# Ledger of designs, part 77: VH-VL binders against Cytochrome c oxidase assembly factor 8 (COA8)

Target 1, 167 residues: Cytochrome c oxidase assembly factor 8 (COA8), of Homo sapiens (Human) (q96il0)
Amino acid sequence: APERGAERRDTAPSGVSRFCPPRKSCHDWIGPPDKYSNLRPVHFYIPENESPLEQKLRKLRQETQEWNQQFWANQNLTFSKEKEEFIHSRLKTKGLGLRTESGQKATLNAEEMADFYKEFLSKNFQKHMYYNRDWYKRNFAITFFMGKVALERIWNKLKQKQKKRSN
Key: E = the ipSAE of ESMFold2; O = the ipSAE of OpenDDE; V2 = 0.75 times the mean of E and O plus 0.25 times the DockQ between their complexes.

## First folded at step 12 (VH-VL)

Design ib10 (from i15 with heavy chain S105Y; framework fv_belrestotug; at its last look DockQ between E and O 0.56; V2 from the best seeds 0.00; counts 0 for: pae E 6.0 > 2)
Fold by ESMFold2, look of step 12:
Order: structure tokens, then C-alpha cells, then sequence
Structure ib10 (fold): chain C 167 residues (1-167), chain A 121 residues (1-121), chain B 108 residues (1-108)
């Protein structure tokens, strides 16, 4: 993805960066990973003479990105919340404190944590299967419209050549 | 093949201490909690406490707090239960029991053969 | 501490009969945190039921558990000669983990 913009701000000091996509650009922009979904957002370019078909494609890509970001943000939050609840529940039933003697957050033994991971994956298996199905459906539609836009551009190029030859 | 093998029977005088061993085999020793349960003659089961063998953290029933100590040796995959200041009412069979689990369903899935401790008055 | 009260103390039945054992808790216990054990003389307890209703590996389907809240039941649909033993319920939802007093199922 080409990196173009009127203005970009990189942070100092050191390893912290800020991303500020421009309002007007000739290229799509890819930002840093979202904190909650871990997915990199794309900020889509809107050309001055965008056709209705081009607009449809861009909107479909935007909607798909929003759907994807929301799904993974929600799944990551659910995972974190359920993991914490599982740890707290198991420690309480044994009479073990939620904190170690040194004050650090207590955890469970490795095989008990492995059972949590297996249960979480099993509980969410169907949800992830439906997500994968919908992801492919959306990306098939996007690919289909990319093909239609490509054909539209070829056709418009031929029309412009015929117009320049007329007279 | 999970096995919990306990040390042999003991006879003690009141005021003495006893240390019972429970050697685990056939599984990852540090991956499961170990509990101790006793049963006095003609009576039911009584939970004494639990140890996490990975870090030696323990929790004891209030009745035994201050008298029972659970320890472990990861190199031999062995848990030890020491009960001090013995009384005649401590005469019982002492079991180690492994806490099995499946998601949110912990339970005692494997038990040692039991160790009889007799405290003569 | 949660007290588990089992009833009856002794259940005298013949082989082939249905046994129904009760376990009542002094306060609510999630059904996920209740287990049943069988114990024969000179042996360690054997797990029968975990999570109030799930049969442990190798346990015949004549054993079933049910209940929630404060009231739990172990049912043996048709008693076999090997089923005459003492049965204990146990809660593991709140430390200390506690057992019921037991129900002895004996041959009439």
C-alpha cells in the first residue's frame, strides 16, 4: 500500500507512534494495529470523480473492515474477561488467594489453564466457523466488484479514445 | 497410568508428629493440585487441605490450621502431609487425592491407597 | 463452611431395586461443584458423579445424579450386588471442601 499524504506526524520519544491519515490523498492509508482487534485499519481514498460502482466497492470494503474489527475486538475482550473469571472462580473454590504472598496476581496450574483454553475454543467454534463463512462471502463480493470496476475502467478508456478520434 | 502411592501405617503417641508421603506417577506432577482427606474409624470423610505442587501454595481447613503442613518435592514427584501435636481423635486413614478437572468440573479422580495413623491415648 | 446433610443414613434394599440418595446443602451450591463417591470397606473412595450429573469414566449408566441449589440426588436405577457400599456427596464450590455424612446402602 502506497504511503502518501499532505502531512504525517511521527511521535518522539522513542517507540510510540501516532497515525493521522490525511482527509485528502491519492492513496489508501494503512494505520497501526488497533489495540482491541489487533487488525490494521485501512483509510480508504475517495477520488474526486468516483463512479457509483467505485463508491459501492469502497463502501463494501469499509463495511467489511468495520465488521472484521468489531468481531475481533469483541472476541478479544470476551477472552480476557472469561479467562479472568475462570482464574478467580477456581482459586476461590480452593481457598487460595487471588494474590500471592508477594502481592502478585495469582494464576492457575498449567493443565487447569489448558482446560480453559480448550473450553473457550470449543464454545466459540461455531461462532468462528460462521465468521469464516461470512468473511469469505464478503471477500468474494469485494473481488467481484473489483472485477466490475476494472471492466468499467477499460470501457471508459475505450470511450475516451473514441471521443478523441471523433471529428 | 496415574498412581498415588502412600507411605505405610504409623503408630504414634499423643503429642508426637506424623509425616505421610504420597508419591505420584503417570502424569505431570506439577500440573494438578493435591489434596489430603482423612477418615476416622466408622466416620465419614474430612477434607484437610490442598497444595499446588507447582509453587507450594497451600490452603488448610480451619480445624487443622497451625497443625498441618503440606510440602512437596518436585524431583521425586512426592507430596508430604505433616500433622503435629497428635491427639487420639487424629486416629484415621489419611488419603492423598488428585484434583482432576474438565473445564469447570474439578473432582478427586485418583486417590492414594490410604495411610492408617493410630494415636494411642 | 457448607454443611452437607445426607439422607437416609442407611438404605436397606434388595438387588434390582431403585435407590434414591439425598444430599442437602446448608447454602446454595452450584450444580457444577458437587460430586458423589462410592466407598467399599478397606478401599479409597471411587468417583461416581461430578458436576452433579456427569458420570465419571467407567461408571455404569445405572448411576445418575441430579439437583441444584441446596438439593441433590444420586439415583441407582437397578441395584447390583457390587453397589452395596457407602455413598458420599461432596461440594467443591467453597473452601473448605466438605463431604456429607454418608448413606450406607445395604442388602435387606
Amino acid sequence: as target 1 above (167 residues)
Amino acid sequence: QVQLVQSGAEVKKPGASVKVSCKASGYTFTGYYMHWVRQAPGQGLEWMGVINPSDSRTSYAQKFQGRVTLTRDTSTSTVYMELSSLRSEDTAVYYCAREGFKYDYPHFDYWGQGTTVTVSS
Amino acid sequence: EIVLTQSPGTLSLSPGERATLSCRASQSVSSNYLAWYQQKPGQAPRLLIYGASNRATGIPDRFSGSGSGTDFTLTISRLEPEDFAVYYCQQYGTSPWTFGGGTKVEIK
Scores: ipSAE 0.055, ipTM 0.575, lowest interface PAE 6.0, mean pLDDT 83
Fold by OpenDDE, look of step 12:
Structure ib10 (fold): chain C 167 residues (1-167), chain A 121 residues (1-121), chain B 108 residues (1-108)
Amino acid sequence: as target 1 above (167 residues)
Amino acid sequence: QVQLVQSGAEVKKPGASVKVSCKASGYTFTGYYMHWVRQAPGQGLEWMGVINPSDSRTSYAQKFQGRVTLTRDTSTSTVYMELSSLRSEDTAVYYCAREGFKYDYPHFDYWGQGTTVTVSS
Amino acid sequence: EIVLTQSPGTLSLSPGERATLSCRASQSVSSNYLAWYQQKPGQAPRLLIYGASNRATGIPDRFSGSGSGTDFTLTISRLEPEDFAVYYCQQYGTSPWTFGGGTKVEIK
């Protein structure tokens, strides 16, 4: 029985750029664009006195970021692979070389590539719809928790002002 | 409107060369492959080769390899087919045809009017 | 090289009859890479069908294409006087691109 070589799904390595912000920063830091997703990662600041609500918000933001990074890394990889396969297959079918006379990688005509993009988008339409749905759900949740944290901070400030007036 | 206009009829002697032109108009010249197809009198269609006008890459049918040369002039939006070492069997109508592309379905959507090449002693 | 064999070589029919033209490939051809052309005497070929089953722009509904693998069919549901011509199948799946030998549809 010929061993069906497990097609190693080239999963984009989860190499989140280990950009370490300066230790003394009291702010969120934005890293350089990730090489796979092209998204800029955010390093979230962790306050010394982080409330449970603030911690929940931070975790939710981090999870959402990781989800986005992984989605786009995979999408970009898939796109690049399918694009290359399309070009190669079409050139082969035509009996045209894979390189130009100048040694550059051969490309297809603009019309052929336009059809590739349309087909790719059509094929991935459902995937993008699910992504958008989940993106909105996640952002809604984040916004909701941001509101709660804001209210908590207001309440704490009011309590501190009352205590200062009573002394 | 897309138009392919070919050069006029040619009469050649055996061993000579013929160069047929196909002038394209009404579309982006470099955006489409151009093919050449011939038809001998009373015979079917025979594919000769293809050129990419954008980068001048070509592919030829094995039967014509070494005798056919496809070239393009982007300034005039013209493709040329040159056939050398002509024989009586090369007497045919020669067509240029644009390769259309729709949803990964290649096809010849526009044709030139044809150029009659007669090879006679 | 993929050889396309068309049958019959000649089809003699009357106006209003159904015409069925066959194109057999020596090797499997993707349906995306099969086309049909009509040629009238003294004219360049005209595209009828692309991708085995897709009608080209301006082609009447009486023309239809079907098939997969090695066997493809062009059907003319009701022949009109202008449909008497030679029909060619063509494959784009492998270089060199090849045509069938043609089927002549003539008036009976």
Scores: ipSAE 0.129, ipTM 0.671, lowest interface PAE 2.5, mean pLDDT 87
ESMFold2 (binder alone), look of step 12: mean pLDDT 91; pTM 0.907

Design ib2 (from i15 with heavy chain G100H; framework fv_belrestotug; at its last look DockQ between E and O 0.55; V2 from the best seeds 0.00; counts 0 for: pae E 3.9 > 2)
Fold by ESMFold2, look of step 12:
Structure ib2 (fold): chain C 167 residues (1-167), chain A 121 residues (1-121), chain B 108 residues (1-108)
Amino acid sequence: as target 1 above (167 residues)
Amino acid sequence: QVQLVQSGAEVKKPGASVKVSCKASGYTFTGYYMHWVRQAPGQGLEWMGVINPSDSRTSYAQKFQGRVTLTRDTSTSTVYMELSSLRSEDTAVYYCAREHFKYDSPHFDYWGQGTTVTVSS
Amino acid sequence: EIVLTQSPGTLSLSPGERATLSCRASQSVSSNYLAWYQQKPGQAPRLLIYGASNRATGIPDRFSGSGSGTDFTLTISRLEPEDFAVYYCQQYGTSPWTFGGGTKVEIK
């Protein structure tokens, strides 16, 4: 059926594996780890009676997941690329081959690699500080809206009880 | 404190081989590249090659390719330089040198005391 | 391979004088990977300058390096008695690593 294909297309944003929940699910689903970010994406359920507040919470959670996936996918790719470029540059200056006798990619000695790791961490320190700050900011916002949704649901249940008593 | 101690002087006839040792101490032996440099009497310095002690991979200057062999023994923290088919122009002082580095620039920070190899008939 | 030509071959100066040593490469030295060493008789070379202009640890500030590309200079602002030695430049940007022929700084 057409719904099968449409749901798969709806869950395949950039940097995330194609995500296809079971047909006619009414629950959030957690997919396999993304190839680039190593994070597990969530497919969020959209109920028929979603309030404006519930919609805002869901969109905030979705936006936060996409932001997080994008950040770590980019960081992982940058790390891998810069590591290989550093290794290749240092091996070239020494006249050493890019591969071992077994065909595996050659690496540098341990102290030389330690220099790369120190440089990479130092260069990215501020970026990771901003990521952590923004992650906590987003997490507190999500928690705040979860509380508001919970109160809205309690109030709606009380309103239903009031209707039955007034009849 | 880092120290590189080389084996003693050698006198050899043309056509022979010589094997010079360089014993390292005061640092993690397999964490640093080791190079060999020689100096003929009254002459300048000449780079011979490099070994990575962690995996024994080597690279040699073309002039010495086929005659020089660098090896290491991690249990004694020692690098060996063997030069075969000796001739009179191989008479020189042979140095081992540790490659110190940082992200932007490697350089030789510690040198052995030198080993005099004399080739004469 | 990169050939390094040092000049002058010999520099005869008195203590207190300024020494200027030149090193010219046959082609541009990658990333300014150029070092200067001092060698006294009977001793191994001692690193002075790396990366064309960075003083090694423990080297007095009277030693300075400059230059880029193909032309490099070592300057000793005020010669001390212990500075009379042979000085070598070395490139490590391209294998094989090569040294200059040396400049002997001797007492006039």
Scores: ipSAE 0.230, ipTM 0.650, lowest interface PAE 3.9, mean pLDDT 84
Fold by OpenDDE, look of step 12:
Structure ib2 (fold): chain C 167 residues (1-167), chain A 121 residues (1-121), chain B 108 residues (1-108)
Amino acid sequence: as target 1 above (167 residues)
Amino acid sequence: QVQLVQSGAEVKKPGASVKVSCKASGYTFTGYYMHWVRQAPGQGLEWMGVINPSDSRTSYAQKFQGRVTLTRDTSTSTVYMELSSLRSEDTAVYYCAREHFKYDSPHFDYWGQGTTVTVSS
Amino acid sequence: EIVLTQSPGTLSLSPGERATLSCRASQSVSSNYLAWYQQKPGQAPRLLIYGASNRATGIPDRFSGSGSGTDFTLTISRLEPEDFAVYYCQQYGTSPWTFGGGTKVEIK
């Protein structure tokens, strides 16, 4: 029985750029674009007196970011692979060389590439629809928790003002 | 409107060379492959080769390998087919044809009017 | 090289009749890489069908293409006087690109 070579799904390495913000920063930091996703990661600040609600918001933001990074890293990898395969197959079919006279990687004509992009988008349409749906759900949840945190902060400020007036 | 206009009829002796031109207009010249197809009198169509006008890459049918040369001039939007060592069997109508690509399907959507090449002693 | 065999070589029909033209490939060809052309005497070929079944722009509805693998068919549902011509199939799946030998549709 010929061993079906397990196609190693080249999963994009989850190498979130370990951008370490300065230790004394009281703010969220934006890192350089990730090599695979091309998305800029955000390093979330953790306050010393983080409330349970603030912690929940931070975790939700972090999870959403990780989800986005992974989605786009995989999508970009898939796109690059399929594009290369398409170019290679079309050039082979035509009997054209894979390199130009200058030694550059050969490309297809704009019309062929336009058709490739249309087909790729069509093929991935459902995937993008699900992504958009989930993106909106996640962002809605984040926004909801941001509102709760804002209310909590207002309430705490009011309590502190009352205590200062009573002394 | 897309047009492919070929050079006029040629009469050549055996062993000579012929160079046929195909001038393209009405579209982005470098955006489409140009093919050459010939047809001997009373015979079918025969594919000769292809050129990419953008980078001058070519591919030829094995039958014509070493005798056919495809070139392009981007300044004039013209493709040339040169056939050397002509024989009587090379007497044919030669066509340039533009390759179009739609729905993952290549096809020849526009053709030149043809150029008659006669090889006679 | 993929050899395309067209049959019949000649098809004699009257106007208004149905024409069925066959193109058989020596090897499997993707449907996306098969085209049909019409050629009238003294004229360049004209594209009819691409991708085995897609009608080219300006081609009448009476022309239809079908098939897969090695067997492809061009159908003319009702022959018009202008449809008497030679028809060629072509494959784009493997270099060199090849044409069939053609089918002549002539008036009976």
Scores: ipSAE 0.370, ipTM 0.726, lowest interface PAE 1.3, mean pLDDT 89
ESMFold2 (binder alone), look of step 12: mean pLDDT 90; pTM 0.889

Design ib3 (from i15 with heavy chain G100S, light chain G93D; framework fv_belrestotug; at its last look DockQ between E and O 0.58; V2 from the best seeds 0.00; counts 0 for: pae E 4.8 > 2)
Fold by OpenDDE, look of step 12:
Structure ib3 (fold): chain C 167 residues (1-167), chain A 121 residues (1-121), chain B 108 residues (1-108)
Amino acid sequence: as target 1 above (167 residues)
Amino acid sequence: QVQLVQSGAEVKKPGASVKVSCKASGYTFTGYYMHWVRQAPGQGLEWMGVINPSDSRTSYAQKFQGRVTLTRDTSTSTVYMELSSLRSEDTAVYYCARESFKYDSPHFDYWGQGTTVTVSS
Amino acid sequence: EIVLTQSPGTLSLSPGERATLSCRASQSVSSNYLAWYQQKPGQAPRLLIYGASNRATGIPDRFSGSGSGTDFTLTISRLEPEDFAVYYCQQYDTSPWTFGGGTKVEIK
C-alpha cells in the first residue's frame, strides 16, 4: 500500500508581530500589519487592578484576534499558492514563457484572472460563510462583555461617590 | 461589438514572405490572447500560434517554428502574422481568432473573416 | 501532440434527423479544454460548444456536447437546413493546440 505522503499543510508561521508597546502606556496599541494576514494586531493594555470581568473581556478579544490572524494568514497563503499554480498551469498549456522580456513574472490576461477569482470565491464560499458566522458570534460575545464591564465600572464609581459623601 | 478585420488576399512567389494583419475592435485589445489558424483548400484547421498582446509573448506550433512571427501594435490594436520562406503548401486561408476564457474553459469566440494567401510560381 | 480523430468523416442525413459526431483524442483531455466549431463554405469557423458541454451564446438548444477523457460527442437533436456544414473539435489541454480532421454533415 503506497504510503499517502501526508501533504504537509504549510501552515502560515504564527509570526506574532514582536511589536512591544512602551512599558508606561495605559492604552491599547495597534501594531503594523502582519506580513501574512495583513491585519494590524492590537496589543491590549493590562491594568494593575484588572477585574475578573475585564480580564475575561481582554482574553476573549485576544483569542478572537489570534483566530482572525490565523484565518487570514492561511487564506492569503492558500490564495497566493492557488493563484500561482493557476498562472503556471495556464501558461504551460499555452506554451508561453513564465517571464516577460523584461524578466518580470508573467501574468495571465484579465479575463482568465477574473474567472480564477470567481472560481476561487465560489470554492471558498462555505469557508467564508462559516468565518462570517463565527466572527459575528465572537463579536457578539465581546460586545456583551464590554457591556458588563461598563456596568461594573459605573457601579464602582457610584459606590466611591457614596463613600465620599458619607465622610 | 467585437470585430476582427483582416487584411486582403495576397499572392506570393515561393521563397517570399507574407504579412497578414488582424485589426481588433470593440474590446480591450490587451485583455485577450490572439491566435492564428490556417486552412488549406479542402483541408481542416491548423493551429499556428498565439500572441499575448499585453506583453508580446508568443508560442508557435513546431511546424512553423522559425518561419512564423507574431507581432502586435497596441496603438492600432492590430496583430500581425508574418510567414517566411513560403511554399506551395502554404496556400491557405489564414484566420485570426480571439481566445476567450469562461468557466475554466478557453475557446475561440471571435474569428477574422480570413485572408487568402496563394503561393504560386 | 494530441491527435484528435473525428468520425465519421462524412455524415449524410435528412433534415429532422439526429446527428451524432465523435471526437477521439490520442490521450486524455480535460473536458474544460475541448471545443466544437461549425464551418460553412467560404466562412470562418463559428464556436458551438466550449468546455465539452457549454453552449456558446446564440447557439440553438438542438446542439449539445458531452464526453470526458478521450471520447467526446457533439449531438444535433434535429437537423435544420442551416446545420449542413463541417464540424471541428479542438483541444486546449496541451500545446500545440490541435483540431480534429472534421466531420462533414451533408444532405442525403
Scores: ipSAE 0.425, ipTM 0.758, lowest interface PAE 1.2, mean pLDDT 90
Fold by ESMFold2, look of step 12:
Structure ib3 (fold): chain C 167 residues (1-167), chain A 121 residues (1-121), chain B 108 residues (1-108)
Amino acid sequence: as target 1 above (167 residues)
Amino acid sequence: QVQLVQSGAEVKKPGASVKVSCKASGYTFTGYYMHWVRQAPGQGLEWMGVINPSDSRTSYAQKFQGRVTLTRDTSTSTVYMELSSLRSEDTAVYYCARESFKYDSPHFDYWGQGTTVTVSS
Amino acid sequence: EIVLTQSPGTLSLSPGERATLSCRASQSVSSNYLAWYQQKPGQAPRLLIYGASNRATGIPDRFSGSGSGTDFTLTISRLEPEDFAVYYCQQYDTSPWTFGGGTKVEIK
């Protein structure tokens, strides 16, 4: 997994996004990958005539994005910290340096790293199980409300056509 | 099955060097660290150093630093231990030993049969 | 460097008796980073116990290990004729990796 956040996690801002669209944008914006979560945030446009149902959908999408961003930011931080601690510990027990002769960070042999990845996944199994459950629940709800909004828009188009024909 | 087969016995004079081989089979050679341990006659075991066969990085016990060199040849799955400036106190049986890769429990799970090196004038 | 002191130096016992071998470290060793080896004359050492208490593959259940910190113990619950050998403890917590001086278990 990504190591970009390891050296900066204690000094970095707590926010999950460093991108904001222009204030007067009329479109949803997809920003660059967040430094901590490695996920691309969406900044949602709020139209002037947003219905209550459309607002519920937008809020659910915003909340789901925030939850997902925070989960992966936390997991990436934990993974990076535990990986560095494992590598550091194993190299020190063998008397091997933390850096190669070329100055690059040293790592362990492939079998040791594979064993670390396996044990990390095992230790975090329950947390990822709950994440998967919640991810499916949230995305099912979003899809359901997207369907309701689509039906609302169809109904409004039919009302608009009836009004024109009754002219 | 894992097997470590070492080269035969050596007789050397003081000041010479010796190079002992350890051929590995039955596992992915570059996936495991290889260590060298020696045992003087009638004495206990002494750790000499370790090599990572994937990149040739080494670490040596301070007692042997400057005299021992560990190398490897991935095409033959063989590790070599060379000890220079031999003294009579270097007379010993030299073993290669494979390190386990268990996450929280590295240890020596397989050993070579040993190579006797005798240093005498 | 961590020095491992084994006691007794020699343990003279009869077959069927219980053997208790001690290994004391000069400073704390993580309990998962201590091993025990058996060595018979003319042979390479054989791994018995790793992680202070885990039996290696093929090791009979009469061998057991325990301990933590600076004090570790190997127990052979019932000595068999093939168990008369020298036993070494080894730490792999801190480089250089070190061995104890050995305990010889011999026939009385």
Scores: ipSAE 0.131, ipTM 0.614, lowest interface PAE 4.8, mean pLDDT 84
ESMFold2 (binder alone), look of step 12: mean pLDDT 92; pTM 0.932

Design ib5 (from i15 with heavy chain P106Y; framework fv_belrestotug; at its last look DockQ between E and O 0.50; V2 from the best seeds 0.00; counts 0 for: pae E 5.2 > 2)
Fold by ESMFold2, look of step 12:
Structure ib5 (fold): chain C 167 residues (1-167), chain A 121 residues (1-121), chain B 108 residues (1-108)
Amino acid sequence: as target 1 above (167 residues)
Amino acid sequence: QVQLVQSGAEVKKPGASVKVSCKASGYTFTGYYMHWVRQAPGQGLEWMGVINPSDSRTSYAQKFQGRVTLTRDTSTSTVYMELSSLRSEDTAVYYCAREGFKYDSYHFDYWGQGTTVTVSS
Amino acid sequence: EIVLTQSPGTLSLSPGERATLSCRASQSVSSNYLAWYQQKPGQAPRLLIYGASNRATGIPDRFSGSGSGTDFTLTISRLEPEDFAVYYCQQYGTSPWTFGGGTKVEIK
């Protein structure tokens, strides 16, 4: 299984780190990992003179983060619930106790648990394929708009230099 | 290659006990549950119980509770089935069967050759 | 305890014919954990179908399983000479695990 935010390439969540270059005076900041999604939320700065292009980029990043957080929060809950149900079901079908002789919660053998992991991946394969496609598509769009914003800022700086020198 | 080899035929008198062995090879012994199933002459199959070789936990069919004991020896990869207080209706072929793991379902994927136990005066 | 009732007890057919074997459970079988086994004289049972409808590895496609809940069926689409045997259904959804009484498929 790949790390959150990437299935077929780099394990780091590229949308958060790669798409938050520092601006001169103010920056986005990254919060602690969310308990349920295990993702670090980005808290986006809204500048006083935000251009329409900058606004579109920020909204796209916000929407992508919300989508990603919700997906992984739901996926983690589903995994935990299905894992416990699988363990209980398999012990019950054999008539084995849910507790060991010492009173600890009984577990399955490693080979039994491997079957659960394989089935969970298989059952969710299409869902994860669509998530990966959408994740890459969203991050590509974000990167594209970051490039456009960078060019816009360069152009504005050159125009300001031209105006100041001509006065 | 998975193989389950059982001990040879037994002839016992009523009231005695019998202990049948099932030696496993070709796989990780402690990774799979082992079950015992018997078949009386001319009759169908009857599940007796299951053992987890990893920790020796067992479960038995109510019919055999108190008379059957499943044990194992991890050093020889062998499961043992002991049936006590034998009576004539315990005359049967006794099979060990490994529980396979596949998808959501579990099933008996490999069986021993069977051990005939005859209880007679 | 779940009682499995197989019918018919004996099915007399010729090679090439379709065989339909029934297994009825006294109560719903959990998650359709139902298997079918074939047993020939002097041999251990052989797994054919698990999970009511999944063909075991190496089993010819003429064998198929269907059904859910309390009613399950094994179908052999075209009987081959090697298919004349006794067939057992077995539930593994709840303890104790139980088998049906068997259906003998014999040459007419």
Scores: ipSAE 0.119, ipTM 0.592, lowest interface PAE 5.2, mean pLDDT 83
Fold by OpenDDE, look of step 12:
Structure ib5 (fold): chain C 167 residues (1-167), chain A 121 residues (1-121), chain B 108 residues (1-108)
Amino acid sequence: as target 1 above (167 residues)
Amino acid sequence: QVQLVQSGAEVKKPGASVKVSCKASGYTFTGYYMHWVRQAPGQGLEWMGVINPSDSRTSYAQKFQGRVTLTRDTSTSTVYMELSSLRSEDTAVYYCAREGFKYDSYHFDYWGQGTTVTVSS
Amino acid sequence: EIVLTQSPGTLSLSPGERATLSCRASQSVSSNYLAWYQQKPGQAPRLLIYGASNRATGIPDRFSGSGSGTDFTLTISRLEPEDFAVYYCQQYGTSPWTFGGGTKVEIK
């Protein structure tokens, strides 16, 4: 029985660009666009006296970012692959060469490509709906925790002002 | 409105060449493939070849390989079919036809009016 | 090369009758790549059906296409006087593109 070679699903390498922000930065840093997702990663600042609530917010933001990076990296890979297969199959069916006279990779006409994009979007519609739903849920949670952190900071400032007035 | 207008009737001698034109209008010329189909008197339709007007790539039926040449002029939105070494059997009506595309289906949605080519001694 | 065989070669019917035209392919053809054309004498072919079953714009409801794999059918539910013509099937699935030999629908 010939061993069906497991098609190695080329998972986009999780190579989050290890942009190291300067050590002395007290701010979040935005990295260059990731090669696969085309999304700019954010390096979150970790304060020395990070509260448990701030830590929770930071972790949630990091997890959401990673999720988003993985989604788009995979989506872009799938798109590129399917696009190439579509072009190749149609050119083959038409008996047209895969390269132009100039040696460039041949493409299809704009109308055919427009239909490909429509079909691709249609095929991936549910996936995009789930992504959008989850994106909103995650961002809502982040916003909620941002509000909590803001309140905590206000409360701490008020306590410090009271202590300074009492001395 | 999409229109394909072909050149007029041609009378040629055996061994000569004929060049038929198909002028396209009413759509993006480079957005659609153009095919050529011929029909001998009282016979069926015969596919000859296709050209991509965007990059001038062509494909020909094996029967016409080496005798047919498809070209395009983007400035005039015109496709040309040249058939060389004409024989009596090449007497036919020649059609240009646009390849339509809808929902991953391909078809000839618009046709030229046809050009009669007569090959006589 | 995919050979398309149309049958019958000639179909003699009266106005108002149902016409059924067959197109058989020598190899399996995707439904998306099968089309039907009508040709009247002295005219260019006209697209009737694309993707085996989709009516082209401006084609009356009496025309319908069906089939898959190697067997395809064009049906005219009620023949009108203007429907007496030659009908061709065509495939786009594999180069070269090929036509059937045609079916002539004539008045009985």
Scores: ipSAE 0.290, ipTM 0.701, lowest interface PAE 1.8, mean pLDDT 89
ESMFold2 (binder alone), look of step 12: mean pLDDT 91; pTM 0.920

